# VH-VL binders against Laminin subunit gamma-3 (Lamc3): the designs that were tried, part 4

Target 1, 177 residues: Laminin subunit gamma-3 (Lamc3), of Mus musculus (Mouse) (q9r0b6r508to684)
Amino acid sequence: HIRSDFRHGAGGWQIRSMGVSKRPLQWSQSGLLLGLRGGEELSAPKKFLGDQRLSYGQPVILTLQVPPGGSPPPIQLRLEGAGLALSLRPSSLPSPQDTRQPRRVQLQFLLQETSEEAESPLPTFHFQRLLSNLTALSIWTSGQGPGHSGQVLLCEVQLTSAWPQRELAPPASWVET

## First folded at step 23 (VH-VL; from b05 with light chain T94Y)

Design d02
Fold by OpenDDE, look of step 26:
Structure d02 (fold): chain C 177 residues (1-177), chain A 125 residues (1-125), chain B 107 residues (1-107)
Amino acid sequence: as target 1 above (177 residues)
Amino acid sequence: EVQLVESGGGLVKPGGSLRLSCAASGFTFRNYWMSWVRQAPGKGLEWVGRIKSKTDGGTTDYAAPVQGRFTISRDDSKNTLYLQMNSLKTEDTAVYYCTTDYYNILEGYYYFDYWGQGTLVTVSS
Amino acid sequence: DVQMTQSPSSLSASVGDRVTITCRASQSISSYLSWYQQRPGKAPNLLIYKASSLESGVPSRFSGSGSGTDFTLTISTLQPEDFATYYCQQSYEYPWTFGQGTKVEIK
């Protein structure tokens, strides 16, 4: 798997703030701060990109630290490649827990053709094309995140890679459309 | 300039009800978690409860002594925080402060950065 | 709940004195500790956050130290406006709790 644990730096991640509020990427040994004001795009470094077909059907796992009694804010994972762009929502959310302390939760995003932006699922072939040439992987927070008081810390990002599946039909290299 | 102005305090009998208001100005109210903190006469500070921002679900948390009796709400269009107090007890007598809350997960702190001047609630027979 | 115990409950001091107030938590709270000042008849004001970080606008004569269970607030040179009650507050574990307060009175 490919992982960023942010223990030794931001690891090449970059932030783009949306809206009026702009801020630089803030890093600590515990993770990257998600401001969530007005929406933010956190772009993954090159090690997450390229041919990621082996990650088809596998989860991208975000580990977040949330305030006591808090929940992860709405977060999307955006994939770009082969002229396509998809946004994924978490496939599972952690169950609410009666935690009196700050806690870490994990959001899982299954790398599959289901997209929140599409009227219909992307054909598997096209999704595989996207994964074969992943040019961007980014974490998006909506402008509907917490304000000044409700910060979230991104502690880890993990892209799971598995052995090729027999049912997985890799895209033909000559297909560019 | 940040301003928090509490109102609605007064004298009430045990078992009675009272609704406090906190008028906020000078900041983006909707973006802040807000709390109520009370102080009995001559005593220390006691956290009463909190309401999160609407974007965080607007959920509320309460201290055990007021759980089930007090309700915190907010009207972001009016920049106002409320504390509905029902089934009041003599031990609820206190100056009630509204506060803005800030949680910085990166720096590792949660505090009440701005306080109103408070409004006195006296529960007495 | 996390109990916060301040020491002393009250003290008398003169202008120019060095004043030290301690706060002990019933369990480790890391650095999730804030100090507040409350002047007579006024609302509390934040002085220190994260145990040792000085809030903007607070005079440098105020300082905080400590981690885990033991914390200290120090006023290096007491000024007339510093006669007040001081409270520590933990934000490590819900519910948030305060110390009982330390009243700094004029000698």
Scores: ipSAE 0.030, ipTM 0.674, lowest interface PAE 3.3, mean pLDDT 87
Fold by OpenDDE, look of step 24:
Structure d02 (fold): chain C 177 residues (1-177), chain A 125 residues (1-125), chain B 107 residues (1-107)
Amino acid sequence: as target 1 above (177 residues)
Amino acid sequence: EVQLVESGGGLVKPGGSLRLSCAASGFTFRNYWMSWVRQAPGKGLEWVGRIKSKTDGGTTDYAAPVQGRFTISRDDSKNTLYLQMNSLKTEDTAVYYCTTDYYNILEGYYYFDYWGQGTLVTVSS
Amino acid sequence: DVQMTQSPSSLSASVGDRVTITCRASQSISSYLSWYQQRPGKAPNLLIYKASSLESGVPSRFSGSGSGTDFTLTISTLQPEDFATYYCQQSYEYPWTFGQGTKVEIK
């Protein structure tokens, strides 16, 4: 498995704000802040990239903490490689719950060429080519999130793979301990 | 810049009805839970009710004094929050504020971060 | 419902004074306490959340402290624009409730 649990830092993840509000990546022991206004792109570190053919058909699992009574915002997983790009949607979405406390939910993105989970389905050969040379893996939020502000915390990213894990990056400079 | 602008206030007889509007701008309205808070003349603040975002079910909660008489709704396409007030009573006389109902997920706390200027509702015979 | 009681209901102070306002909850609300400022004829503005966290843009002369049932808002050096009514509000449980307010007037 390739995993980012964000316990010890942002783990090399980088964020780009696409809306009016530009911000640096915000990390805490609870996770990375996502879902701010205008949408965001969160780019995975190198350990998620390269030859990921062994992850074909396997899920990318995002563990999110959502606010009380909330749900995760619309999230897509974007893959790029070998001059190809593909956007995946979650295979299922958790239902909102009227709770007084934040809860953790999981979004699963299957790494396969399926029409129901991909904006642009690829032939198997092309998808395999993409995975064999994965140059970018990114999490995209639309800014249409639920909750009080649409904000959530990304607590964990997991990809089933035979490749070993790498070290996490240190926390962002803005974090006060 | 976040702006909330209430309208629709005025004079109404007891038992009458009135609908308030809150026009929102400067933020992604559809993502926010919204509340109404009122303030009787010369008195303190009183929470009236809340509506969740559509994604979170769009459900509403009300304070006991207005339960069954007031209805909160929203039109995200118009960035507008509404408060339908029926069976109005003299004690409903107040300035009514619309507010963003914010949850800081990093800190884990709720608060009202933005307020409109308010609109006065006077219920009098 | 959780009852919030502020003290005092009103006070007179001069520019430059240190002002302290207290808020007591009828039961423990942990740190689920916010402070709002309302200037005459204006809408309330959030000052402090989580009992002691300053809202963005709020001057550092404002501070909050406390947990459980007893909370304090402090203005270290009162400014002319600080003459207003201040409200505490608990977000521990619904319905959310406010203190009755503390009016800070010019001496």
Scores: ipSAE 0.322, ipTM 0.762, lowest interface PAE 1.6, mean pLDDT 89

## First folded at step 26 (VH-VL)

Design j11 (from d02 with light chain E55Q)
Fold by ESMFold2, fold request of step 27:
Structure j11 (fold): chain C 177 residues (1-177), chain A 125 residues (1-125), chain B 107 residues (1-107)
Amino acid sequence: as target 1 above (177 residues)
Amino acid sequence: EVQLVESGGGLVKPGGSLRLSCAASGFTFRNYWMSWVRQAPGKGLEWVGRIKSKTDGGTTDYAAPVQGRFTISRDDSKNTLYLQMNSLKTEDTAVYYCTTDYYNILEGYYYFDYWGQGTLVTVSS
Amino acid sequence: DVQMTQSPSSLSASVGDRVTITCRASQSISSYLSWYQQRPGKAPNLLIYKASSLQSGVPSRFSGSGSGTDFTLTISTLQPEDFATYYCQQSYEYPWTFGQGTKVEIK
C-alpha cells in the first residue's frame, strides 16, 4: 500500500485552486486541517500517481477525525490520467454514531466504475486506462460538517493494492548527482 | 533538517527565576506539540510538561513537581518554545531538553521523536 | 502515576554479545511504551515506539517486545556504538514516566 499519515508534515499534499489565490495548507501534528474553500482541492504527491492498475477494484481509504457530534463532510475523490478525468463518491457508509468526543472515521472509495459520481460516457475499460497513467489524485469537499467549521482533520490517506509489496528501493535510473 | 536548540540556561540561586528558549527549524513549528524533558546530573530522564499546537487547543500539562512554578509557552511567529521557571529549587538542577511530542492518532501512541542538545540549569546557593 | 522499573541498572558486555534489558510497569500499559538510547554527553534518541516498532534509521539489531506490564529491549549483536544508557518510557497516562535507565558498558 501507498499512504500518507502526516507523521512529519503535510506529506507533499497541496491545495490546488482554479484562481491565482494561494492558501497555505493548514497542518497539525494530528493531521491536515480539512477546511477547503470553494474551488479548492487537496492534491496528492507523486507517490500516489503513475501506473496504479494494481489498485483497480481496491479502495482509497481516508481516515478523518471529526469533531463532537459531527459527521464526515461530503467528500469527492477526483482522478485524472491518460487524458481522462472522473470523480468518485464514497463506496461505503461510515459507522453512524453520535458522540460528544472527537472520533476517527474511515471513508472508502473503491477504484471502479460503480463509484463514479455520474454516469460515464467513456469507452470500455476507461477506468483501467486512467489508472495506467494517473496524473492527479485530489480530495474535494462541498462543505463543512454540521455544527462545526475548520475542525475536521485528514489523518491518513491509503491507496490499496491487490498485491501488497514491501517498500522498494528507488531504481538507479532515478538517482541524480 | 529538523533542529531544536535550547538556550537560556545558567546559574541561579534558590528562589530565583529563569526563562529557557528553544529555537526550532526544519519543520512547521506552529503545528507541533512540544515537550520539555529534564535530566539531573548523573540521573535519569524526567518529563516536565507539554504544550499542544494552537490548532489542537494550545493547552498545557505539567508534571507534579513543577506544577504552579513552571509555565510553558510558545511564539509561533518566532518558531520558539519557552519554559518560564519560577521559585527554583536545588532539585530543579538539570539539563533541560526540548522535544517534539508526537501523537499518532491512528494508533493512539505518544513518543518524543526529535530532541535538542539541552541547556544546563544549575540552582545552588 | 505509572512507575517504570528497569533491570539491570547496569551491565558489562563485549562487542558481539546479545544484550537484553527489561522494563516493568506498575500497571498494564498495553503497548504504550518507547525505548530511548542516550550516549554519554548526548541527548536521547528514540529507538523503538509502540513496544516493538523500530524508528527510522535505527539498526535492525535492535528489537523490542512485550505488552501489558513486561517489556524487553534486545540488542542481538552488540556494536561499539551501542555502549550507552537505555531508557523505557510509558505513554499510557500523564505524567509520562521513564525507567531509571540501564547503562551498557564495555567489559
Scores: ipSAE 0.005, ipTM 0.482, lowest interface PAE 12.7, mean pLDDT 79
Fold by ESMFold2, fold request of step 27:
Structure j11 (fold): chain C 177 residues (1-177), chain A 125 residues (1-125), chain B 107 residues (1-107)
Amino acid sequence: as target 1 above (177 residues)
Amino acid sequence: EVQLVESGGGLVKPGGSLRLSCAASGFTFRNYWMSWVRQAPGKGLEWVGRIKSKTDGGTTDYAAPVQGRFTISRDDSKNTLYLQMNSLKTEDTAVYYCTTDYYNILEGYYYFDYWGQGTLVTVSS
Amino acid sequence: DVQMTQSPSSLSASVGDRVTITCRASQSISSYLSWYQQRPGKAPNLLIYKASSLQSGVPSRFSGSGSGTDFTLTISTLQPEDFATYYCQQSYEYPWTFGQGTKVEIK
């Protein structure tokens, strides 16, 4: 699995926007602030990119920290690769939890055609073709920028891989303990 | 500069009603969760309730003593927070403050960073 | 609900004194504690958040410490403007609750 947990900084994640100077991410050892303005996305570092065909049919998992009484905003996962672009919606909704404390929730984005936001004609096997040369993976919300209360942290991003056998670690780090 | 100004306090008989207002300026009001906190004369502070931003669902939570009697609402077009108080009791006599609820995501803490000057509600025969 | 107990309820001190106020939570609240100052006839203002971080504009003579259940506010050299009532407040779990207050009076 390929993972960002922000223990040592923003992990190579950047705010991406067309035609504007990048503003700095706000981060802590608990996560990145999801305070995107219109036209901005959180763009993943190179370790999430390239040939990711082993992740087809597997989830991208976002772990969020939500303030007391808050909820996760609507989030899209955007992928670009092999000359294609796709937007995905979460494969499941977060379950209800105790709203009296800060809480962590997970959103899963299954990397297959059933998760695509819109039905549109695309080449045969387009999803797998996109994953053979993934050039961008971005997190985007359609909501307005957050106020001082109700802000949400992105605590972890994991790209799941279906390795048949694991005698050696892949070029990306393998960390679980 | 952030400013919160409460109004609408006064004298009311037990069982009566009042509506308090909190006029906000110097920040983007519609994005903030807001609270009411009260202080009985000569006593300590007591959280009354909170309303979330519309973006976060606009829902309210209340302390047990006021549940079912008080209603918090907001008008984002007028940058104004309201507290409707019904079935008032002598125990509701207090200075009522409006506050901002702030969740500091970078440090992970939740506190009341801005306070109005308060408006006095007296419930007496 | 989390109950917050302050000690002492009041104290008398002179300008220049070192003053300490304690706050105890009925359960662990990690470092989710804030301190407020309320001068007579005025609204409260935030002094300290996350147990030990000073709010912008607060003099460095104020400091906070503690984690878990036991917390302390310290004023290293008391000034005339520091005669006020001080409240702790937990932000670990709704409903937010305050301590009963500690009044610092001139001796």
Scores: ipSAE 0.011, ipTM 0.513, lowest interface PAE 9.0, mean pLDDT 80
Fold by OpenDDE, fold request of step 27:
Structure j11 (fold): chain C 177 residues (1-177), chain A 125 residues (1-125), chain B 107 residues (1-107)
Amino acid sequence: as target 1 above (177 residues)
Amino acid sequence: EVQLVESGGGLVKPGGSLRLSCAASGFTFRNYWMSWVRQAPGKGLEWVGRIKSKTDGGTTDYAAPVQGRFTISRDDSKNTLYLQMNSLKTEDTAVYYCTTDYYNILEGYYYFDYWGQGTLVTVSS
Amino acid sequence: DVQMTQSPSSLSASVGDRVTITCRASQSISSYLSWYQQRPGKAPNLLIYKASSLQSGVPSRFSGSGSGTDFTLTISTLQPEDFATYYCQQSYEYPWTFGQGTKVEIK
């Protein structure tokens, strides 16, 4: 597996705000802050990229901390490689819970050419080509946010892979909170 | 700039009804839990109730004194929060504020960060 | 319900004075305590959250301390714009409850 747990830093992840307000990536031991107004693009480090064909059909799992009684915001996983691009949506969404404390939820994104909310289907051959040379993996928020305040923490990203763990890339600049 | 503007206040007789509105702007209203807080003339602050976002179920909670008489609702398409007040009592006389319920996920804490200027409701014979 | 009691209910002070306001909860609320300022004829404004965290834009002369049941708001050097009523509020459990308020008046 390829994993970022953000316990010791942003782990090479980079953020780009698509809204009017720009901000640096904010990190804490609890995770990376996401879900600000205007939408955001969080780009994965090099260890998630390259030949990921062995991850075909396997899930990318995002672990999010949500506010009490809150739900995760709409999130897309975008793949880019070999001149192709594809956006994936979660295969399942957690049910709202009436909790008084923050909770962690998991979003799963299956690495497959079909998606329930795909705008355009990608032929299997092209999807395999994309995975063979994955040049970008990014997490996108719409800026519409979750039910409460619009902010969540990304606590962990995990890609199921038969490949051994790659060398850690230098950490990206972040602001400690 | 975040703005909350209450309206609909006025004079009403005991047993009467009144609907307050809170027009929101400057933020993504649909994402926020919203509360009503009231303040009787010359008195302190009292939480009235809260409504969650639609994403979080849109459920409501009320303070005991208004339970069963007041209803909080929202129209996200109009960025408006409502407070329907029925069976009004003289004790309901107050300035009514709408406020955002902000949760700071980094600090694990939530509070009322933005307030309107309030609208006065007077219940009198 | 959690009862919040402030002390004093009112006080008189001069510009430049150090002002201290106390808030006591009927049960432990950990650090789930906020302080609000309300100027005459205005809506409340958040000053402190989580007992001691200063809200953005609030002057550093304001500070909060305490945990459990006893909390304190301190204004190190009172300014003319600080004459107002201050409220503590617990967010430990519903329903949210406020202290009765402390009015800071001009001596």
Scores: ipSAE 0.364, ipTM 0.770, lowest interface PAE 1.4, mean pLDDT 89
Fold by OpenDDE, look of step 26:
Structure j11 (fold): chain C 177 residues (1-177), chain A 125 residues (1-125), chain B 107 residues (1-107)
Amino acid sequence: as target 1 above (177 residues)
Amino acid sequence: EVQLVESGGGLVKPGGSLRLSCAASGFTFRNYWMSWVRQAPGKGLEWVGRIKSKTDGGTTDYAAPVQGRFTISRDDSKNTLYLQMNSLKTEDTAVYYCTTDYYNILEGYYYFDYWGQGTLVTVSS
Amino acid sequence: DVQMTQSPSSLSASVGDRVTITCRASQSISSYLSWYQQRPGKAPNLLIYKASSLQSGVPSRFSGSGSGTDFTLTISTLQPEDFATYYCQQSYEYPWTFGQGTKVEIK
C-alpha cells in the first residue's frame, strides 16, 4: 500500500482554498489541518498517482482526528486520469461518540466506478483507464462540515493495493476514447 | 466580524417563563456548538448549558441548577440560538450571555471565544 | 464539580504596575485553563487558553502559566484599559466552572 502518515512533514500534499479566505497548508505531527471554511482541496503527492489499477475495488482510507463529541465532515475523494474525473463518497461514516478526548476515525473510499457526479456509473473499462493513469488524487471538503469549530486533522492517508485480478483487464494502450 | 446579540430579557415573576434569543452573524453558525453563560449581579460567571451542532447530533447539556427548567434550541436557518426558561426562580436573576463553544483542534482545547453583550433577566416578586 | 478559586478577589494597582492573579483548581485539570477579561458593563473576552497560549489580538503584556492545580495570569505593565475583572475557567470536565473573579481596580 501507499501511505502518508504525516509524522515527518506534509509529504508533498498541497492545499487549495475554495473560499474567500486563503490559507497555507498547516502541518503538525498530529496531521494536516482541514479548516472546512469555504471548501478546500487537498492534493496528493506523486507517489499516489500513476498506474493504480491494482487498487481497483480497494479502499482509500483517511484517518481523521475529530473533536470530542464530533463527527467527520463531508469529504469527497476526487480522482482524475485519462481525461476523466470522478468524485467518491465514503462507503461508511463512523458515529459520533461523546468523549472528552479527541477521537480518530476512518473514512473509507472504495475505488470503484460509482460516482457522485455521474447519473450513471462509469463503465468499468473507462474507470480502469482512469486508474491506469491517475494524474490527480485529492480530498475535497465543502466547507459545510459538521466538525465542532469546523476543523479536523488528517492523520493518515492509505491507498490499498491488491494482487492482480483476472477481472482486472488492462485497457488497451491504443484506446483514446 | 463575529457578532452575537442577545435579546428577550426583562422582568418576570417567580414561576414565570421567558425566552431569550441570540442572533449570530459573521461566522458559519450551523457549524458551531453554542453555550449560554449567566452572571448574577455582582457575581461571577456560571455555565448554563450547551447545544451541539446539528451534524453532531444537536444534543444539549445543562447545568444542574437549570436542568429540567431550561431548554436550549437553535434555528440554523435564522442563525439564532434560544434559551427557553420556565419555572423561573429569583436565583435565576442574571445577565445571560450567548457564547461560541470553540474547540481548537490543533491544541485540543475547548473555550468560549466569542461572547454577546448579554441580556438581563430579573426574577422578582 | 471542579472548584476554581482565584486570589486575590480584588486588588488595587496603578498604571505601569505588574499584576499577578492566581487561580487554583480543586483537582488537577492539566492545562485545561482559560483566562477571561471582563471590563465594566461589558461581556467577557478570552485572553489565554490552555493555561499559557495567548489568544490572537491580545496584547503581549498578558501571559499565563501553570499546570495541574495552580495557575497564574500576569499583566507585565498595567494599562488604563486593563482595569477589569478577570476570571479563570476550567474545561477539564463538565460542568465547566469559573473562578469567582479578581477585580483589578485603580489605586
Scores: ipSAE 0.315, ipTM 0.759, lowest interface PAE 1.6, mean pLDDT 89

Design j11 (from d02 with light chain E55Q)
Fold by OpenDDE, fold request of step 27:
Parts: sequence; structure tokens; C-alpha cells
Structure j11 (fold): chain C 177 residues (1-177), chain A 125 residues (1-125), chain B 107 residues (1-107)
Amino acid sequence: as target 1 above (177 residues)
Amino acid sequence: EVQLVESGGGLVKPGGSLRLSCAASGFTFRNYWMSWVRQAPGKGLEWVGRIKSKTDGGTTDYAAPVQGRFTISRDDSKNTLYLQMNSLKTEDTAVYYCTTDYYNILEGYYYFDYWGQGTLVTVSS
Amino acid sequence: DVQMTQSPSSLSASVGDRVTITCRASQSISSYLSWYQQRPGKAPNLLIYKASSLQSGVPSRFSGSGSGTDFTLTISTLQPEDFATYYCQQSYEYPWTFGQGTKVEIK
């Protein structure tokens, strides 16, 4: 598994604000601040990129700290590689809870061919090409999410890797690494 | 710019009803918990009640003095918060403020960050 | 309910004075204490949250301290615009409750 726990810093993650108001990435021991007004793109560091075919069908898990009684904002995971791009939605959403203390919730993004940007799933071959040369992994927020303030803390990101597969399809020769 | 504008206040007889509105603008209203706070003439502040966002269940909490008589609701499509007041009493006379409930995720704390200018409700025979 | 008691209820001061207002909770509220300022005829404004955190845009002459049951709001050098009523508020448990207020008047 590849993990960022943000215990000692932002871990190479970069943020881009899509709204009028731009801000630097804000890190605390509790995590990275997300969900400010306007859309945000949080880009994963290099260790999450490259050949990630072993993560096919596995979940990318985001651990978020949400306000008491709050819910995480809408979040999508964007993958780019081999000239392809797709956006994934969480496979499930946590239910709201009336707690007095902040709670941590997990969003799971299954690395599969489904995409929010396409009417039909990406062919498996192309998805494998994408994973074989993952050039970008990013977390996107709309800045208009549900929850008390719309803000959350990203506490951990985990890319799950399966055991080595016996047969991996080689990337196309034209795919640049 | 965040704006909260209360309306609907006025003179009402004891036992009567009144509905206050709070028009919100300048922020994503649907994401915010909202509260009503009142202030009797020459007196202090008193929390009336709160409504959570729809995503967080849209549940409401009320102060004991208004429990069962007041109802807080919201129309996110209109960016409007409501306070339905029934069975009004003379002691309900107050300026009623609409407030945003804000949770600072970095500091881990709730507070009322924005307030309207209030609307006066007078209950008298 | 948590009762919040401020002291004094009112005080007279001059511009430039150091002003101290106290707030006591009937039980420990940790640091779940906010301070608000209300000028005559206006809505309250948040000054301090989490007992000692200064709200953005609030002058640095305002400061808060305390934890548990005893809290203090301090205005280091009173300015003309600071003549107002100040309220403490606990957010430790529902219902959220306010102090009775402290009116800072011109001497």
C-alpha cells in the first residue's frame, strides 16, 4: 500500500484553488484543509503515480475528519495517465451522525472503469493503460459540499495494492512513462 | 459579502402566531447550520433554536421556553430560514436575530459568525 | 443548563483604560467559550472563540483567557468604538447559553 498520513507534513501534496479566492495548502497535525469556497484540486505526490496496475479493482481510501454532526463534501477522485482521464465517485457515503466531537469517516474509491465524465465505462484495456502510467492522481472538491461549513480535514490517503499479478498486460509501446 | 436579512416581525396579541423569515445571501446557505437568537428589550441574548443542514439530517433543537411552540425550518432553494412562532406569549417579545452557525475545522469550535440586523416581535394585548 | 455569570454587569471607563470582564460557568465548559460585542442598536459581533482565539478582523487590543469555569475578556486600551455590551457564550452543551452581559459605558 501507498499511504500519506500527513503526520509530519503535507507529504508533497499540492493544492490548486479553482475559485476566485486562492489559498496555499493548509496543513495541521490533524490533516490537510479541504472544502473551502470554490473548487479545489489536491494533487498527489509522485509516490502515488507510475505503474499502479496492482491497484486495479482496489480502493483508494480517503480518511476525512468532519465536523460534529457534519458530513463530508462531495469529493471525486481524478485519474490521469496515458493521455486518458477519468473521475471516480465514492462507492459509498457515510451517514450523518449527531456527535459532539469531530469524527473520522472514510471514502472509498474503487479503481475501476466507471467514470463520471463518460456515458460509458472506459474499456478495460484503456483503463489498464492509464494505471500502467498514472501521471496524476487528484482529489477534487466543489467547494459547495454538504456539511456544517463544507470544510473537512484530509487525514489520510491510501492507495491499496494487491499482490503481484501473475500476468500484467504490458503498456503500449507508445505510452510514455 | 454575507448578508442575513430578517423580516416578518410586528405586533401580535398573546396566543397569536407569527412567521419570521431570514433571507441569506453571499454564501452557500444550504451547507450551513442556522440559528435563531433573541433579545428582549434591554435584556441579554437568548438562544432560541437551531436547524442543521439537509445533508446533516436537517434536525432541529430548541430552547426549553419555546419548545413545542416554535418551529424552525428552511428552504434551501430560496436561501431562506424560517421561524414559525405559535401560541405567542408576552415574554416572547424580543428582537429576533438570524445567525449562521460556523464550525472552524482547524480550531475545532462552533460559534455564531454572522448575524442579521434582527426583526422586532412585540407580543402585547 | 449551564449558567453563565458575567461580572461586572456594568462598568464605566475612559478611552485608553484597560478593561477586564469575567465570565463564570456553573460547570466546566473546557474552552468552549466565545465573546461577543454588541454596540447600541446593532447585532452582536464575534470577538473571541475557543476562549482565547481572536476572530479575524478583530483588533488585537481584545484578548481572551481562561478554561474550565473562569474566563476573562480584556481590552488593553479602550477605544471610543468599544463602548458596548459584551456577552460570553458557552457552546459546551445544549442549550447554548449566554452571560447576562457587561455594559461598558463612558465614564
Scores: ipSAE 0.386, ipTM 0.783, lowest interface PAE 1.4, mean pLDDT 89
Fold by ESMFold2, fold request of step 27:
Structure j11 (fold): chain C 177 residues (1-177), chain A 125 residues (1-125), chain B 107 residues (1-107)
Amino acid sequence: as target 1 above (177 residues)
Amino acid sequence: EVQLVESGGGLVKPGGSLRLSCAASGFTFRNYWMSWVRQAPGKGLEWVGRIKSKTDGGTTDYAAPVQGRFTISRDDSKNTLYLQMNSLKTEDTAVYYCTTDYYNILEGYYYFDYWGQGTLVTVSS
Amino acid sequence: DVQMTQSPSSLSASVGDRVTITCRASQSISSYLSWYQQRPGKAPNLLIYKASSLQSGVPSRFSGSGSGTDFTLTISTLQPEDFATYYCQQSYEYPWTFGQGTKVEIK
């Protein structure tokens, strides 16, 4: 599994826009502030890219922190690869809660055709082709500006793989004279 | 520049009703949770109630002394916060401030960052 | 509800004095405490949030400290414009509650 938890910085995540002046990412050790302006996306670093076919049918999981009593804004996961582009919606939405403390919620974006926002089908195996050479993985949100409802932190991004995680192998025995 | 301007205060008899308005400008009103805070003459500050943004559900919460008598509403198209006060009592006499319930998610804390200058409500026979 | 108790209720001090105001919560509120200044005839103004963080534009002579239940606002060198009433406010849980206020009178 591939993840960013932002403990030591923005983790290589960058705001991407078409010719608009780059603005600084706002970040804390708890996460990245999402509140992208029009035309902006938050782009993933290289470790999320390349051949990610083993993630087909698996979720990309976003862990978010919302203000007390708040909800996540609409979020899309956008993918580019092998000359294709797709936008995904979350597989499920967290239920609203009226809490007295900031809370963490997860959004899952299942990497398969059922999560696409496009209406008509693309060519056969387009999703797998895209994942064979993923060139961009980006987050878009409609959240904007200061205020309670415009604030959400991105705390973690995880790209799930079907491969089982291996345990560390036991130490080899040593030979001595 | 940010401005909050309260209006609608005045003299009213016990059992009466009054509606306060708070006109907002200079910020994105629809994104803010808004509160009313009151201050009886010569006394301290008391939180009255809050209304959430529509995005966060638009619901209200009230301090116990005013529960069931006061109603907070908002009109995002007019950038205006309202306080409807019914069944007024003499202990409701106060200057009423509208404020933003600001939460800074990067710092993880609440405070009231913008305040109006207040409008006086006097409840007297 | 969390009750906030300030002391003293009033004090008199001279320009240049060090002034200390205390605030105690009826239960732990971690660092979810703000201090406000209210000058006569004006709306309250935020001085300190998160127990010790100065709001932008607030003079460095103001400082805050404390965590849990006991908090302190300090004015290191009192100025003529500092005569006012000071309030602590907890933002740990609704309903938000204020201390009773401390009136600082310049002598």
Scores: ipSAE 0.200, ipTM 0.628, lowest interface PAE 3.6, mean pLDDT 82

